# Ledger of designs, part 2: VH-VL binders against Myotubularin-related protein 5 (SBF1)

Target 1, 134 residues: Myotubularin-related protein 5 (SBF1), of Homo sapiens (Human) (o95248r204to337)
Amino acid sequence: SLPVSRCSVALLFRQLGITNVLSLFCAALTEHKVLFLSRSYQRLADACRGLLALLFPLRYSFTYVPILPAQLLEVLSTPTPFIIGVNAAFQAETQELLDVIVADLDGGTVTIPECVHIPPLPEPLQSQTHSVLS

## First folded at step 14 (VH-VL; from j5 with light chain G30R)

Design k1
Fold by ESMFold2, fold request of step 16:
Structure k1 (fold): chain C 134 residues (1-134), chain A 122 residues (1-122), chain B 107 residues (1-107)
Amino acid sequence: as target 1 above (134 residues)
Amino acid sequence: EVQLVESGGGLVQPGGSLRLSCAASGFTFSNYYVHWVRQAPGKGLEWLGVIYSGGNTDYGNEFTSRFTISRDNAKNSLYLQMNSLRAEDTAVYYCAREPYTKWGRPDAFDIWGQGTMVTVSS
Amino acid sequence: EIVLTQSPATLSLSPGERATLSCRASQSIRSYIHWYQQKPGQAPRLLIKYASQSFSGIPARFSGSGSGTDFTLTISSLEPEDFAVYYCHQSYSLPYTFGGGTKVEIK
């Protein structure tokens, strides 16, 4: 009964929780590298759609690959921002990426590398966004 | 002692429902992925599904509509709700633990319960 | 879904003999194959993970090899307790699947 984009946003919050999703939102707005990991290709596609829907009306202009095939894992080393999904079976090839924010959709966690700083929303906006999205 | 113990098996009529439990002890249950696997009498192993530490589930293709996996981390327990049972669901049902490594690299099942028998017969 | 085909279905051998069990995947699963032993009335026991990694406490006579689509479990010298059914299991792609099993029985 829900439109596809709203279903994807709702799934993203259920999978990661509000704090983690806000971190990913801020990361995308501030031109960081976001990697989704899951054993489910459907969860990868839905999460990438959900993050993109949160950015609306902003159009995402960087690399967007909801399901990156194993043959193209070298794309993860590109210097440009991205939103990319990779199946968890290939996670060994992703562990050495020092500047990539990893959202584990199965474990329900977001890992921000120590060398990456993601500014939070200004406190009034972060509090208002958190309450609206809760 | 690391252990998984299934319970709740028994006789049920076709079309009925049954809820299986799996009690975990000796490890931090909330950090692990847990699977249900069944084995019909005289047959091989069949993967039913998994519940992740994040709460998502994945199921074998034929089980997505009839079976529901859930967990209660406060009780260190895993559940399998089985609906619309059929004769071919007659099997021993095992719960099995998957070790978690960083970002959930798919792993083997290192700890198995002893199984609980479900018989679907009229 | 990925089909795992184990062969032979039954392997009749004597204690002390070498057992070689095959598991073939319908597509490449890299090394995401795992081996279990199951004795009658018991739960499966993990032997080998990721094609060739021996699980903790498993006797050295058990070894695994292969990558891609063709995998082998080897028991270098069968002991009386090794007569059981052996299953391969892939964790590469959902839904996860098991092979049909190889029964190793005493001749």
Scores: ipSAE 0.729, ipTM 0.872, lowest interface PAE 1.0, mean pLDDT 89
Fold by ESMFold2, fold request of step 16:
Structure k1 (fold): chain C 134 residues (1-134), chain A 122 residues (1-122), chain B 107 residues (1-107)
Amino acid sequence: as target 1 above (134 residues)
Amino acid sequence: EVQLVESGGGLVQPGGSLRLSCAASGFTFSNYYVHWVRQAPGKGLEWLGVIYSGGNTDYGNEFTSRFTISRDNAKNSLYLQMNSLRAEDTAVYYCAREPYTKWGRPDAFDIWGQGTMVTVSS
Amino acid sequence: EIVLTQSPATLSLSPGERATLSCRASQSIRSYIHWYQQKPGQAPRLLIKYASQSFSGIPARFSGSGSGTDFTLTISSLEPEDFAVYYCHQSYSLPYTFGGGTKVEIK
């Protein structure tokens, strides 16, 4: 429920590209688990804020932790949807990411597990969202 | 052979600009994070910044306004643009490779170039 | 910013002696510390990564230990080629930093 920020949304698209960001947007709308990874706490915070801003005016009601401390890494095993950021230095040392979508903000990639299906946006809406940000 | 080769160093006046290059060979450059590190004569090593495979950068605190790191993956090249140079920027400038790891776990610098000397003097 | 303090600044030793180099971090960096050797006119050379993991091709006399804030590089029996400057480097938190170095010189 952070205020809409055009800068954070623009940064997210710059970091991951339009296709990847639209995948994350659809994942959040369809209640999937989204994990952001970066060495920069600022990039983690900006990316989480950007995804939340893209969902506006919808209020995100699940677990939202832009910077998850290393002591709480077990939260990633929760059965409920989330948007979580983790610093790359704290990369989970023991984990199974079978149903977690991983957005690597430094590598510029999004990895969607094979067992996860993310429906696309309706074509007119997807095109409108892309054009607004171009 | 995995190799990094810096070039573009030389003598420049205070307030001037200089662009350093680092040519990579023997590995898939686009998958690696690459760093700039400098060393003033008789001094220790100073980390300047990194460019990630995704194109983002991070800098040491004193370099964010005057130095810009970029890469051209098609040319296997890393660049350091230095502006508003000062005498204290006189140093050997190294490029250094960080090994590829799963989802960017921070690692050491396994390959270094031999460095290029920048002298800022009237 | 994490400050790495290396001590001593200079170690004067003879070949065959044991060298013990210290690196202390201003906060916990877990094991995200790496050690490099630099000889005059040369680029740094990676020796040890993640506190204790020997890099490929590094002689067994080089070893590292420690975690948290206090780290040690040990050279079990100095060879003539080991007289150089040694740096520690943390990759735990941006901005990355180096220690000030320890010069190992012949007595």
Scores: ipSAE 0.694, ipTM 0.861, lowest interface PAE 1.0, mean pLDDT 89
Fold by OpenDDE, fold request of step 16:
Structure k1 (fold): chain C 134 residues (1-134), chain A 122 residues (1-122), chain B 107 residues (1-107)
Amino acid sequence: as target 1 above (134 residues)
Amino acid sequence: EVQLVESGGGLVQPGGSLRLSCAASGFTFSNYYVHWVRQAPGKGLEWLGVIYSGGNTDYGNEFTSRFTISRDNAKNSLYLQMNSLRAEDTAVYYCAREPYTKWGRPDAFDIWGQGTMVTVSS
Amino acid sequence: EIVLTQSPATLSLSPGERATLSCRASQSIRSYIHWYQQKPGQAPRLLIKYASQSFSGIPARFSGSGSGTDFTLTISSLEPEDFAVYYCHQSYSLPYTFGGGTKVEIK
């Protein structure tokens, strides 16, 4: 489990970059909604696993669905926090989400809505993390 | 003018390797998804793989072990590294651009290069 | 993988006639179907995207329709330059796939 977790975390950093991953980490910790999009189901699973691993030793207690089936897209409208992966082919069904942080794993971008405010990591932890991971 | 230009094709022995190049003009690769597609003589089109704007890649199942797609942003160029080439790899190889839609919704290939011919023969 | 079956394989028509090309998917792909035209010695050219959206610069005589598994490309009145091979392409799921093509040839 340890090697798998390390690989997943490293992959997440390579895919999204340090800044974006830390944003997602803080978002998850502060009970925000995180949506991963990708054309690859493996990439979705790995990304969700990576984010979950970063939260260790905390156990994520909210909705966690690495690969959301198309039949359950309505789950994205839930008022509770979640970490969910969705295939990019269903992106149209996610456009109306106004309070969800969206991570495009293929494009390597994270979109934070204006209404969502993620607290930054406190200094000097923020700077040290960037320095160590760079 | 927006265009793609493939190069690097030629004659290669079975088991050999070849690296194809795709040069973009009029746009920046890092803002788009770019695909490799090939066409054997007198046959149809076959998708080989894609490199996304973020640098990730996906491949057809039969190519993941032999083909590698990479990008050089400084040269605004894309590459297809082909190893362990076989006679059935003989084809015209195209690079094709896919516009980036919001959060990567799949789109069509709107710009194609003219292709470069690869012949694998003893 | 998703298989796209195009029919007919060859369509022989005269200039001015209506051409109807079919593409069937092995499973539902919603509207993630695109059509390309290819002439001998040339690269494919995008005609229609998402089943029915005409690409920029494409003549109005080209149109697309369909959803789910059955799709159609229509050329209302064939021009001499329209005699070529036409491919459908799905971008619904990886790996992406193309149909076998329909050759529109002059009668």
Scores: ipSAE 0.883, ipTM 0.945, lowest interface PAE 0.5, mean pLDDT 94
Fold by OpenDDE, look of step 14:
Structure k1 (fold): chain C 134 residues (1-134), chain A 122 residues (1-122), chain B 107 residues (1-107)
Amino acid sequence: as target 1 above (134 residues)
Amino acid sequence: EVQLVESGGGLVQPGGSLRLSCAASGFTFSNYYVHWVRQAPGKGLEWLGVIYSGGNTDYGNEFTSRFTISRDNAKNSLYLQMNSLRAEDTAVYYCAREPYTKWGRPDAFDIWGQGTMVTVSS
Amino acid sequence: EIVLTQSPATLSLSPGERATLSCRASQSIRSYIHWYQQKPGQAPRLLIKYASQSFSGIPARFSGSGSGTDFTLTISSLEPEDFAVYYCHQSYSLPYTFGGGTKVEIK
């Protein structure tokens, strides 16, 4: 992987923790909707880049918008998978999203809706990954 | 009772450094966003930066290179490290709490410390 | 950065009078405007959040209105303790900014 990708991945793990990042990784692989929220556009860009890098060598073929303009918030209501970053000031527009996984980069939390089921990494890959990254 | 108390202010020469502290009581810093705001004598309020509950920070553009915000969870304290101080940095420095709302929706500063005075003068 | 312009800079009124303070943003900030009161030698105190929501413990004579770029803080009937400086603050985008303040002084 490129040095920039390595840095982005490391930053993502530092910001959200191993468990949350692996959840997002599995979510993206299983074609779920992933939304990043932050007050920093840089953090949004870096987080999206980091998640994309984790998917290597798989090419993400769905909607990818690291910084979604306010004018395009309706895109979040699409039925197709996506990785999208949105400024936290527009959090209100995300309230009705029932099937979107939301990662708050500033708070360091990931919210998975009850209706969304992300398969975990199979053992022993789960445990080994935690051990290596800890 | 919820309270913020700043300390560490004083007289410093231009080019010097100073570290301010903000101690919280009645709540845990890690559950909130906390900001630094300053006010020059007879002037208005100026936002310096923020530390989020997740530990990330953001700064005003003019402060990024000189100021650093950090937190000690064990001491439930916040810090503002100020380097390369200038005369125009003379001000009362406040720490202010922002409640954390769902997914970090920006909110107002609901609790303020009493402030600590920093004077930069030769 | 977003510039907040408060007007007037000074407002001279008598107790019992209505005070109307203006805050204008250089661009739309939706309702991400907050109002603070500051008395001499004291830290700012939150009055109104999100343009119109009264903070806990704030007297009913304080109210806020507006959206987009134009916002107003109103004190329906000034009390002696209301003579102070009032600041608006935007949390819509980084860096966060404050208005220059309006000083409400006794006539």
Scores: ipSAE 0.883, ipTM 0.944, lowest interface PAE 0.5, mean pLDDT 94
Fold by OpenDDE, fold request of step 16:
Structure k1 (fold): chain C 134 residues (1-134), chain A 122 residues (1-122), chain B 107 residues (1-107)
Amino acid sequence: as target 1 above (134 residues)
Amino acid sequence: EVQLVESGGGLVQPGGSLRLSCAASGFTFSNYYVHWVRQAPGKGLEWLGVIYSGGNTDYGNEFTSRFTISRDNAKNSLYLQMNSLRAEDTAVYYCAREPYTKWGRPDAFDIWGQGTMVTVSS
Amino acid sequence: EIVLTQSPATLSLSPGERATLSCRASQSIRSYIHWYQQKPGQAPRLLIKYASQSFSGIPARFSGSGSGTDFTLTISSLEPEDFAVYYCHQSYSLPYTFGGGTKVEIK
């Protein structure tokens, strides 16, 4: 399981970059809502797995749905934290989400709403992490 | 002027390799999604793959093992590496631009190159 | 993969006549269908996006309709330059696919 987890984490860093991945990591740890978007279901599954692996050994106890069916898009309006993957074809249903961190896996971007404040990693841990992962 | 220009087409033997190029003018590739589409003589259009603004790629199932899409940001150019070419790969190859919408909502291909002809024959 | 079936394969009409082209998807694709025109020796040109939105610079005689699985491209009154092959394209799900095309030819 460890090799698979390492591969998933490495892939996530390659897709989004160190800064964005650390932001998502801190977001998940501080019980924020994280939404992954992609046209590839495999990419969604891998990204969610990668983020979950980063949280190890902590057990993520909130909503975790790597691939959300179109019939359950209303789940995105839940007030509780989540890690959810959604196909980019359903992007329109995500436009009204004001408190959700959105990671566009295809574009390689992370959007943090103004109302969401993610605490940074404390120094020197942040700098050391960047140095080690670079 | 905004345009795409394909190059690198030509005659190649079965089993051979060929790399096609797509050069963008008037816009930057890294701000768009770009697709490769081919058309066999007298036939319809076939989607080959895409490179997203972030650099990730997706391919048609039948091309994943033989074709590779890459990009050179410094040259504002896109490439299609084709290996193990077959007679049925004979076609005009197009690169086509897809505008990037918020969070990657799928869009149409608004700009096409003129295409470059690839002929696979012994 | 999603299969797009265009009909008819060939449409023979005269200038001034109305052309109706059909594109049917093997499953629902919402409105993620786009129409292209291709003339001999040229690259495809985008006409309609998202089933019914006319692309910039496209004449008003071109229009699109439909949702789900059944889509239609209409040319209200054919001009001589409209005789070409028309393709539908779905961007709803990977891999992206095109229809087989409809050739609009002079009767």
Scores: ipSAE 0.885, ipTM 0.946, lowest interface PAE 0.5, mean pLDDT 95

Design k1
Fold by ESMFold2, fold request of step 16:
Structure k1 (fold): chain C 134 residues (1-134), chain A 122 residues (1-122), chain B 107 residues (1-107)
Amino acid sequence: as target 1 above (134 residues)
Amino acid sequence: EVQLVESGGGLVQPGGSLRLSCAASGFTFSNYYVHWVRQAPGKGLEWLGVIYSGGNTDYGNEFTSRFTISRDNAKNSLYLQMNSLRAEDTAVYYCAREPYTKWGRPDAFDIWGQGTMVTVSS
Amino acid sequence: EIVLTQSPATLSLSPGERATLSCRASQSIRSYIHWYQQKPGQAPRLLIKYASQSFSGIPARFSGSGSGTDFTLTISSLEPEDFAVYYCHQSYSLPYTFGGGTKVEIK
């Protein structure tokens, strides 16, 4: 659904700012691990949906779990790319992850580990992303 | 000294509006989550809501429609806009700081203001 | 909404006695419970966070314990300044909530 996609994308930009969202977009395109953290389950779901909407028409084929239960946090240790949301109440269980890009939706920050390199957007994709935000 | 100071309390008529302020000093205000908590006379503490450093808010379920939390980081200030006030909103209103933490792990409130009294009476 | 039930509502003790204050959550909150002291006319003061971690500058006579749903604040030997109201607070799940308080008063 295009209306839901546009709302979720706009919300993601509002929460993190353009620079951070473009970093997450490039990370997802280049097969990195993306973890969203928030105290709000609704913000987690919206952010994950927003990142997927930015990838359209690409079909995301790796692990996608917008709200990961605390009992399943071992999924974060998978060697494959993912887009996963975890409630901030379980943040302590995520501190040992060395190759995971963390988007803190409440703090409005994205932390990229030093061992992770994310290529910048090619200009045509950057323009397309900006037009979605309007 | 790390300090929070509330102001703007007073007497207001039912149905009226009031804007409370909380001035922060002695710490980097923009990095912290800040909460409003109230206490009716002779009653316990009631959490109203939070504003995050990223600018989003969350509220207690009964306050979402009438109360708005905002911040002005340039002025180191937190605000509570209260509309459609009722007698049951009569309380001391506190602002409270949540300790700075990586990735927003929920914490206790380590610094409290002294509170400002709001009385809603005709 | 997670309900915190504090008991007893009032605890009447003498200086030097041990005070044991209970806070029970309506569902597991792991260790996301915090304890505050409030004296008349003052703001709350943080004592214990995450069930058992003493906050900076808090006297050693204050200790906390528990996990899951049942939590205890213990004051090993009451001092005159300890007669106050004590609140528990959960930060596990929105909306955040406080218990109804336990008043510790002089017998």
Scores: ipSAE 0.725, ipTM 0.867, lowest interface PAE 1.0, mean pLDDT 89

